VHH binders against q08ba6. Designs and how they scored, part 8

Target 1, 224 residues: q08ba6
Amino acid sequence: ESEYEERRDAEARRVKSGIKQASIFTLEECARIEAKIDEVVAKADKGLYREHTVDRAPLRNKYFFGEGYTYGAQLEKRGPGQERLYSKGEVDDIPDWVHELVIDRLVTHGVIPEGFVNSAVINDYQPGGCIVSHVDPIHIFERPIVSVSFFSDSALCFGCKFLFKPIRVSEPVLHLPVRRGSVTVLSGYAADDITHCIRPQDIKERRAVIILRKTRADAPRLDS
Short names: E, the ipSAE of ESMFold2; O, the ipSAE of OpenDDE; V2, 0.75 times the mean of E and O plus 0.25 times the DockQ between their complexes.

## First folded at step 1 (VHH)

Design p408 (framework vhh_6qgx_2)
Fold by ESMFold2-Fast, scan of step 1:
Structure p408 (fold): chain B 224 residues (1-224), chain A 129 residues (1-129)
Amino acid sequence: as target 1 above (224 residues)
Amino acid sequence: QVQLVESGGGLVQAGGSLRLSCAASGFTFSSYAMAWFRRAPGKEREFVAAISGSGGSTFYTDSVKGRFTISRDHAKNTVSLQMNSLRPEDTAVYYCAADYSGYEWSTYGSLDESEYDYWGQGTRVTVSA
């Protein structure tokens, strides 16, 4: 084993040590939650949400509830570390069904404490959709970062670099299967010290994920 | 203007210590992983140590493990290399380097010079027997 390969394998193990996964949702519960995601999509398509609740991109729509964030107004300050929360009230509240069908189940299973979540994001992917390599902003969100996958199986990749025009993605340090109904919890190295992404080739069928987070009390906000 | 400016090099006796510092400006410091590389006389440049953007993870080449410590200070936009128990074999020009991938830290990237976007001019360290 070369020193380079040993270090690569050590990094993959370190990433994995910051990841916990569980299957707590039954097939019937998944179907019920998925029906509620479809209701969110239908409501958004009718223009019934606040402007900053819905973020559309090719083959992926994102729905912000509770808290939402964006880059600061100045072009020079865009990029990692420059994210700012929208002003209070700029996104729709977390739907009751998210509390009842998702958050309460995570609390019951000891994944998160009661009252932890104040930000819920639904990412809805069409086949070939992706999300570029990123770290959930450490200056905005406390750890852990919790996600629950729906509709189809996919994978979360760590340590990929995205090149643009056209989109090309390097081989990941860790390729992590994420099954329909699985809960993935990111802490430590996996959350803070390596990027993660969804590669286009890992979305073979429609997939959605609900991402549940707590914003820091001192998180920066846009000055409107 | 992006700049990485190294300081702290000099002449030291074997068994002694030096602290190198790299002052970063012109970019968002916390969004970059930082590393130290060195080039000994007549040799190729080699990896020494790296620290992730958050500062939570560090990596070292085997020959310096336990002797060198890399750290960073986000308030001062500096990365430092504390070098203890120096050996004549540590004689080299030491270079500070920055890798832009937000908080992305990769064992591949930390070892591969081509991953680094910005480089300092180097600071010379001479360890006498």
Scores: ipSAE 0.000, ipTM 0.221, lowest interface PAE 13.3, mean pLDDT 83

Design p409 (framework vhh_etentamig_d1)
Fold by ESMFold2-Fast, scan of step 1:
Structure p409 (fold): chain B 224 residues (1-224), chain A 127 residues (1-127)
Amino acid sequence: as target 1 above (224 residues)
Amino acid sequence: EVQLLESGGGLVQPGGSLRLSCAASGFTFSSYAMSWVRQAPGKGPEWVSGISGSGGSTYYADSVKGRFTISRDNSKNTLYLQMNSLRAEDTAVYYCAKDLSPEEYWELYSRGAFDYRGQGTLVTVSS
């Protein structure tokens, strides 16, 4: 029935209302930032970062700066709502180049207010890397959620659901192209009321994303 | 939208044969490698076989080499798995997958993401 299609189309428009995208960075600026990401990778590979700054997965490495949190891996209970920030000082500070080349640019262009960002995460994907459907933890992070994409074009999918027995994933409500150098800003419905994921078929080449967020003042922390 | 629909499973006696099919849509089928992956009850996924986009190269897990044959018909957007000399340990739900290595499929499964596969088709080998 067309009523099903009308409802999905309406939800897609609602999701899109919470998304802003901009092209702020030139090709030269992208190349410069990408070189800095490679320096982060090289420094991590030499073991020069704090333990909780680097989180390795088979097809994705994550680098936490400013504030870090667990995705439940070190906790007795795992899953949504169980995320906690590491104690102060457990991750490396946000590098100066992130402030100078990325954050200051976003502030100058009116994407975020000055002093908003206290958490910067670099996700570095190998081809075929992915992230399961999730919502950035509402109890940890203020909105908006800001990301900047590097190295290659990809896509972000909204509204995929997992069903088990047998395992199935639904068609996305919205498939959002995310190009190299683009800024994506999530707020409202897009951030809070629908899941998002990155599908492996949407990571065809190496891709990195710098995710810039502000932690809530009342965000829970691990006891230390 | 990538859509994959598996069929051809059923109950078969040890030593028997089945042919599985996967109807693909939503992408340029001939441009992507395809795989078969299976999951037995209570176990993790196991990559079974892969075939290049042109069909010129095929690959098999050691557990099925010599018994299974993967093929494709790009004019029909269909992937096949011919299964011969079936054994009790071949009992599983069989899934069709697009453009995934064994490592990529394991990563997806470990994270609960199955965007590349359909509902699967059940194969039961039992007397």
Scores: ipSAE 0.000, ipTM 0.093, lowest interface PAE 16.0, mean pLDDT 80

Design p410 (framework vhh_6qgx_2)
Fold by ESMFold2-Fast, scan of step 1:
Structure p410 (fold): chain B 224 residues (1-224), chain A 126 residues (1-126)
Amino acid sequence: as target 1 above (224 residues)
Amino acid sequence: QVQLVESGGGLVQAGGSLRLSCAASGRTFSSYAMAWFRRAPGKEREFVAAISWSGGSTFYTDSVKGRFTISRDHAKNTVSLQMNSLRPEDTAVYYCAAGSLEEYYEWLSSAEYDYWGQGTRVTVSA
């Protein structure tokens, strides 16, 4: 038992070493960004985005900007390692407000270099919403992976397994609180060597997150 | 009501093959992803394989890649799992599941599926 606990604690420390968090957005800035997220939701509800920009599920909606991806031109397999970028123009461009209110602030605070971000995803959760354990595709996205949380406090969990309905999620290796307005930066072990998820019980009120990434120059793409 | 019914389970020697089938009754699942999950004795339910609503995309857990093949007959509302080169560790109750799922990360989670079969037992002896 103690051997299992020691190995799990050691892994938690290894995960934590790949995580940085910062609070750079004021309450006023959070409210302004949140109003812009609501504008995205309203525009999507009117059907004004491209087909691959909007992805709906019962308690979560995703909005893909800049770059989007799929499982490839020949659809014999889907899953980790099979992802391919859509042809350019298949998703809507990153909105100007994301650059002005979010990306530029991260650059001025030294979180990311100028010109790093070419992919932005907004995930909008209703209470009880979740994302199953995964690793952001290594063959598609450079590190770090940057996210900024809005509307309410939540948590990001590492090393969980999802179980049979009703939804049950195993005890995480690391439970990371994520506050409204916080920036979370994943690299190293935290990004590459362990899965992460959002558990249903960690979305108690509406929450949104803006995920900012750079696609690899050599990422596979569906161009023909 | 809506029912998923598995068949094709049984006893087989290591290295042998079995074909599991899942038939839907009461509803057509032409817009649904379909999947196989299994539960080994004393263990939790785990994902095995899934196939998209169109039948054009499949996904497998690493332990069965190259040995198992999932397929569907859209017109008959059935999904099949061809299991080759069976190992003792494949011994489990196998469950068919269906859900209106779009992303492959959703296919890995049993909680995302709305319809489930009762299960069929597969025993692989050494």
Scores: ipSAE 0.000, ipTM 0.117, lowest interface PAE 18.9, mean pLDDT 82

## First folded at step 2 (VHH; framework vhh_6qgx_2)

Design p308w (at its last look DockQ between E and O 0.63; V2 from the best seeds 0.00; counts 0 for: pae E 12.3 > 2)
Fold by OpenDDE, look of step 2:
Structure p308w (fold): chain B 224 residues (1-224), chain A 123 residues (1-123)
Amino acid sequence: as target 1 above (224 residues)
Amino acid sequence: QVQLVESGGGLVQAGGSLRLSCAASGFTFSSYAMAWFRRAPGKEREFVAAISGSGGSTFYTDSVKGRFTISRDHAKNTVSLQMNSLRPEDTAVYYCAADYLPWSSEWTLYDYWGQGTRVTVSA
């Protein structure tokens, strides 16, 4: 075995040590939640959300609830560590159905403590959609990072990099299957020390994820 | 702007030791893995060692295992490479690099680079 492969395998083990997955939601429950996601999409299309609640990109839309953050053109500096929370009130509150249908279930199953979640983000992907390699900003969000997947099966890749001109993705350290209805919990090395992404080839049909997090009390915010 | 500035290079006899240091600025240090690469005369740039953002994990190329130690100081925004039992084949320009991927030996993937510091090990 090559040195490269050995290192990759060792790295993969480190990543896995920080990952927990569970099947908590039934297909019926998934269908119900997915219908609610569709309502969010419809409401967004009607322009009924606050400006920073909705972030549109080709083949991917994000919806920020409770707390949102920016990493784009609004910042003087871009890149890891530069992310800032929006001012309070800049994004819509977490919908009741997210609390009732998703957060409460996670609490009941002991995935997160009651009152932990104050930020819910819905990422909605079309076929071929992707999200580039990143670490959930450690200066903004506490751990763990919890996500629930809907609509279709996909995969979360760790330890790869998006390259451009032409667009390509390096080989991942870990390719983690993420099934519809599954909960993924990232902590430790998986959350803090390695990037994760969704590759275009891993989204073959519509897929959405609800990301549930807690912001740090000292998280930096943009000026209002 | 991002800067990586290496120091500590020099001439040393075989069996000797050097400590390289890299001072980082212009980015959130703790959010990046740090690495050392080297380029020997007539050879391609090669991976030497890396340390994860938190410092919890380290990686080494086989030829330096047991001799080199990579560490980082978050308070000072520095990464260091303690090189012991140096060999003539360790002669190279050593580069500090930063990226969010700690394990990669592909230098083309790293976002930021220093200008390098020369290490010469005499027989």
Scores: ipSAE 0.047, ipTM 0.512, lowest interface PAE 3.3, mean pLDDT 90
Fold by ESMFold2, look of step 2:
Structure p308w (fold): chain B 224 residues (1-224), chain A 123 residues (1-123)
Amino acid sequence: as target 1 above (224 residues)
Amino acid sequence: QVQLVESGGGLVQAGGSLRLSCAASGFTFSSYAMAWFRRAPGKEREFVAAISGSGGSTFYTDSVKGRFTISRDHAKNTVSLQMNSLRPEDTAVYYCAADYLPWSSEWTLYDYWGQGTRVTVSA
């Protein structure tokens, strides 16, 4: 038990070395952004986005802007490393408000360089929703991976196994709070060398996250 | 169909060296952490070393640190364990393992295993 705890503590420190967090957004800014997220949801519900912009799952919807990639049922081969970008123009462009209210603020605060972001994803969770343990695809995205949390507080968990039927999640190596308005930046070990997830028990209320990334120049795409 | 095939085991004198290799197939090699575990007769599997999917992070159990080096070759889909300054207590069957997690010292968390290669270190 002591050796196990020492190794988990060492891994937790290694994970933390790749994480930066900041509270950049005021309550008023969060409310404005959350209203824009609701507009995205409403537009998607009316069928007004391109097909590959919207990905629906029982308790989690995803909205891809700028760039989107295949995962799950659309892959010829499934599993890690098989993700491919959709052809250009198959997802909607990043909305102006994302640039103005989110990306520009992150650039001004030195979180990311100007011109870095070409992919924005909104994940919208209902209570009990989750995202299984994964690594943001290394062959698709450069680092860092930047996210901003909205609506409610939650936690990003590292290093646990996600099991199904019923959904169960092992104890994480690190349980990282992701509070409303907080910015989380993943790089190094945290981005590449350990999985992360959102556990169902950590989504007690509606929650959304905006994830901001840059695709690699050599990222593979679906057939032209 | 996932396969992990170890090679490079054998008999060696204390103080000697061996290089173990593990050929991987049936999964996207670069997306999985690779590890070596070992088991002496009648004992539980013991963590030896791990390397992240990218190859950027390595970890070793204390008893082998400074003596063993784990590495991976993405072109050949292999992971290797260079074992120097071998001791009789290193005698075991060595297993290659793979998991979606970047690394873990807990063997029960690894999904894929090889059949093992025997290393015997004589005094």
Scores: ipSAE 0.000, ipTM 0.300, lowest interface PAE 12.3, mean pLDDT 86
ESMFold2 (binder alone), look of step 2: mean pLDDT 84; pTM 0.858

## First folded at step 3 (VHH)

Design pp1 (framework vhh_gefurulimab; at its last look DockQ between E and O 0.01; V2 from the best seeds 0.00; counts 0 for: pae E 14.7 > 2, placed apart)
Fold by ESMFold2, look of step 3:
Structure pp1 (fold): chain B 224 residues (1-224), chain A 122 residues (1-122)
Amino acid sequence: as target 1 above (224 residues)
Amino acid sequence: EVQLVESGGGLVKPGGSLRLSCAASGFTFSSYAAAWFRQAPGKEREFVSAIYSGGSTEYADSVKGRFTISRDNAKNSLYLQMNSLRAEDTAVYYCAADTWGSSYTLEEYDYWGQGTLVTVSS
């Protein structure tokens, strides 16, 4: 009991050591970016993106730009470590506005170096949407993992189990607020050594996140 | 599908050593956190040690300095070196892995082995 509580507290400290957050984007900048996200959604609804740019799930859609990868039921072989980059040309390039409005701002503020990002993913959640506990695939992506939140506030939960009959999420080791316009940077323990998720109860209103990453030079790719 | 198989349990004297192994099939330890838990007779299952995908380790206070967790990525195996064993270490030891699933696949399954018995008695 006390040993369990000490272990949880120590783990929370380890997680925090790998997290940096900043509020970089003004309300006006957020509104501009959110309008661009709505344009992405509309374009996707018209079927105007390349194969594998759009991945739809109940209450959560993903839009892969620059690089995309197989996960979940898309895997050639089930199980951890089996994610693969899609063949070149199977996802759309990162839109110019993502570079102009998001990536360049992060570079200017010293969050990431120039030229780091080659993958941008937009996750768009409806109320009650979620993403199961995971680690961003270590064999695919370099660290840090950078994300920027839009539309509404939410939380990123660390160290939970996600179950599906019914959907249940264990008590997290750390419940990290992710507010509209805030930047969250994951590295070290937080990126590599503990799972994270978005719980259904933490999405009360439409939310989106833009996740900026760099693929590893040795990341495995689907044969084509 | 996924299978975790523990081995290396047995009867040892206090102060002795054992090395537990866990072989995974259909599952890659290096991509997930992997852990050892134990359950003594009449008690709840308790955490022993974990190794995370980035290589960081954690130990319950009761085993720090005596137990060492390790992983061999080439063999897809998890190990627990247990030294200076005490009577209170007597338990069934379980290999476990955190999993992340697919929103398409509704797996209601935690990945656990069946356990290997360690008995420490004089």
Scores: ipSAE 0.000, ipTM 0.200, lowest interface PAE 14.7, mean pLDDT 83
Fold by OpenDDE, look of step 3:
Structure pp1 (fold): chain B 224 residues (1-224), chain A 122 residues (1-122)
Amino acid sequence: as target 1 above (224 residues)
Amino acid sequence: EVQLVESGGGLVKPGGSLRLSCAASGFTFSSYAAAWFRQAPGKEREFVSAIYSGGSTEYADSVKGRFTISRDNAKNSLYLQMNSLRAEDTAVYYCAADTWGSSYTLEEYDYWGQGTLVTVSS
């Protein structure tokens, strides 16, 4: 085995050490949650959410609840650490069903403490959709980062590099399968020290994820 | 190495009850999903019930209200309480473990027991 492969394997182990996965939800429960996600989508399509609650892109829509933040092209100044929370009230509150069907379950099973989550984001992907390599803004969100996957099986990749025109993704340090209904918890090296992404080839059918996080008390906000 | 061993099968009359057990080694039920499947002669193996790491349970429509899945963490065992048994419940019952997620499909379960025969007959 090449030195490169050995290093990659070692890094993969470090990544894995910061990853926990659990199967908490039944298929029936997944179906119920997925139906709620569809309701969110429908409501968004009707224009019933606040402006910053909904972010649309080709093959990917994001819905921000509780605490929203700016990213990507939304930033006046781009670069690491430039993400900012919106002012309070700029995004819709976390829906009751998210609390009841998702957060409470996570709390009950010791995945996160009660009162931890104040930000819920739903990422809804169509086939071929993706999210580029990134680290969840450490100046915005506390750890761990919790996500629950729905609709279909996919994968979370760590340590990929994205190339564009066309979109190409390098070989990941770690390819983490993520099944429908699975909970993924990122901490440590996996959350802070390596980028993660979703490759286009890993979304073969519709896939949604609910990302549950806690904002830092000192997280910077945009001026109102 | 993971090993699942079923027990508790046998002959029972219609309307009777049985309790199946599955003892696991090298695998912790409480950390993952576990399920019961059954296969009748000449039929495909079918989902019966599952219990997930969070404790949620689900059942096939055919057994809802009659069967109960549970686990004992201390014993690292999975159980299936079968009440009001019917002739159509006759099958080999398999214990299965899934280290990933929930599923009704066979392919997603990583580990299987050898099975225990349940015969419901008058």
Scores: ipSAE 0.030, ipTM 0.398, lowest interface PAE 3.7, mean pLDDT 91
ESMFold2 (binder alone), look of step 3: mean pLDDT 80; pTM 0.817

Design pp2 (framework vhh_6qgx_2; at its last look DockQ between E and O 0.02; V2 from the best seeds 0.00; counts 0 for: pae E 14.8 > 2, placed apart)
Fold by OpenDDE, look of step 3:
Structure pp2 (fold): chain B 224 residues (1-224), chain A 125 residues (1-125)
Amino acid sequence: as target 1 above (224 residues)
Amino acid sequence: QVQLVESGGGLVQAGGSLRLSCAASGFTFSDYAMAWFRRAPGKEREFVAAISWSGGSTFYTDSVKGRFTISRDHAKNTVSLQMNSLRPEDTAVYYCAADLGTYESWSSEAEYDYWGQGTRVTVSA
C-alpha cells in the first residue's frame, strides 16, 4: 500500500512536469468569449455549420473548426491510432473570434507560437457530462495540447479508468483544478504517457473548453 | 542535477556589445520558458527578457527594448542574450532562469523554477 502510494506520487510528479497552466483571461474576457461560444451553439442549432463541424451527445456537444477528426462511434475500427482527419473542407474554418480573442492572446502570452493552431474544438458540457479517459491522438496532433476553459471551474484528471453503466471513474493519479479562464498546456508525459479525463462529478455547471491544436503534417486523413 | 550555467559576462565600454549564454541541463529544456534577470549593485533583481518555450514569443523590460535580444537553441539547450548599445546602468549580475509554470507574469521571479549562478556584466562609462 505504501509502495502503491509512492508510485502514484512519483507518477503524479511526472504528470505535473508536463503541465503548464495560466490564468490569462479576465472575467470580462471570459464573458466575451463565452458569448461567442453561445453564438456558435446558436448557429449550430440553426443548422448553419457543415455536417462534421457539429457532434452532439446528451450532455456534450463538440464543434470542430479548422481540422476535424473522427473519434468514438465514428470510427469503423476501434482502438488507438484509428482516428483520422476529415478531408479538408469537411468542417468549418476556425472563426475569426477564436483567432482574435483566444489564439492571439495565447501567442501574446507566449503559450504558443504564431501560426501554430490549425484545429480548434469547442467542447460544451452540461452538468454531469464528462470526457472519457484518453490520450489526444499522437498520430494526428502535435504537442503541446492547449485548452482554455470557460463558464465554470472544473478539474482535469489523469490516470483514471472509466467504467460504464453507470459511468464510474477510478481514483486519478492526478487531480488538476481547471478554473474558468485558465489555460492548460499538456506536453511530455502528461500528453503522451497517461490518459486524461473530466469526471462527471467535476462538471457541476455548464462548462466549455476550447482545445487548440496543431495537426501533424503526416496525419492520416479519411479518403474522400 | 538541474543546471543553468551562464557565460559571456565581462567588462565592456559603454556603447559596446556582449552576448550572454546559458547552458541548461537536467530538465526538458523545450518545455520551459527561459528568461534573463539581472541584479545591479545595491538593487533588487529585475526582469530583463524572456522567451517562450517554443521561442515564438519574446518579452523585454522597457529599458532594454531595441537593444537586447533573447533567443534560444533547442538543439543545444541554450538561451542567449545579445546585448547591444550597453549602458553603465546595465551593469549587473545576469541570471538565467527557467519557467515551467504559468504565463501570467514574465517578470515575476516567483514563476521561475530554476536559476543559474549568474554572470557579471560591467559597463564602464
Scores: ipSAE 0.005, ipTM 0.243, lowest interface PAE 12.5, mean pLDDT 91
Fold by ESMFold2, look of step 3:
Structure pp2 (fold): chain B 224 residues (1-224), chain A 125 residues (1-125)
Amino acid sequence: as target 1 above (224 residues)
Amino acid sequence: QVQLVESGGGLVQAGGSLRLSCAASGFTFSDYAMAWFRRAPGKEREFVAAISWSGGSTFYTDSVKGRFTISRDHAKNTVSLQMNSLRPEDTAVYYCAADLGTYESWSSEAEYDYWGQGTRVTVSA
């Protein structure tokens, strides 16, 4: 009992050492950003984005800006290191409002240095939506990985396994609340050495996240 | 066929040093986290050290922290354990292990997919 608890506490501490969180965005700022996210969704529904900007899945849509990459079923081979950036011009540029309302605020609050971000993705979840356990590809992205939550509260779970048919998720090493307007910064162990996911039960209402990243200069790119 | 082969074990006096090596073949080494576990006579295997697939993070059980150093060499497909300031309590068979995919816990024996046959380390008083 106490040896198990000690080892589990040590695991959670390793994860926590790579996590920083801050509440930066006011309710008014969240509402403005959320309205802009709705504009992105509407534009995508009209087919007005480039081919690889929009990736649709049941209960979760992704909108890639600046850079996009192959993942999941899009991969020719499975395993780490197989993701590739899409060719230049296959995703839309980061919208001005993302710079003005999100990135600049993060820079002003010292979360990231000016000029760091060249990739923004919006994940938009409907109730019961999820993202399976993964590590943001180390060969594509520098660290830290920065995210900002919108619409509703949820949780980011570390160290879970997803099982399918039906979807089941193992007990996490760490269950990290991610509240509307909060910023979460992943580095070290949390970014590189343990998987993270969003469980279906942690999406009770519509939720969105904006993920801000920098691609590595030597990140592999899909042949064109 | 996947193979992990440990070497470098032997007899050493307390306070001495040994370097264990584990040669990996049959899988893409750079995709796997690597670890060392040990089993003392009459006891169950216990976690010693682990290193992430990139080599960017290392982890140690408390009893070896500051004395043991895990490292990996992607050019040679090896993982090593430098063991300094050895104690009689370090006497055990040391096993190399490899894990792909789940990344739930570095210290859990159940998470590792592949195992070596072990190399014996004896530390005399």
Scores: ipSAE 0.000, ipTM 0.136, lowest interface PAE 14.8, mean pLDDT 86
ESMFold2 (binder alone), look of step 3: mean pLDDT 84; pTM 0.859

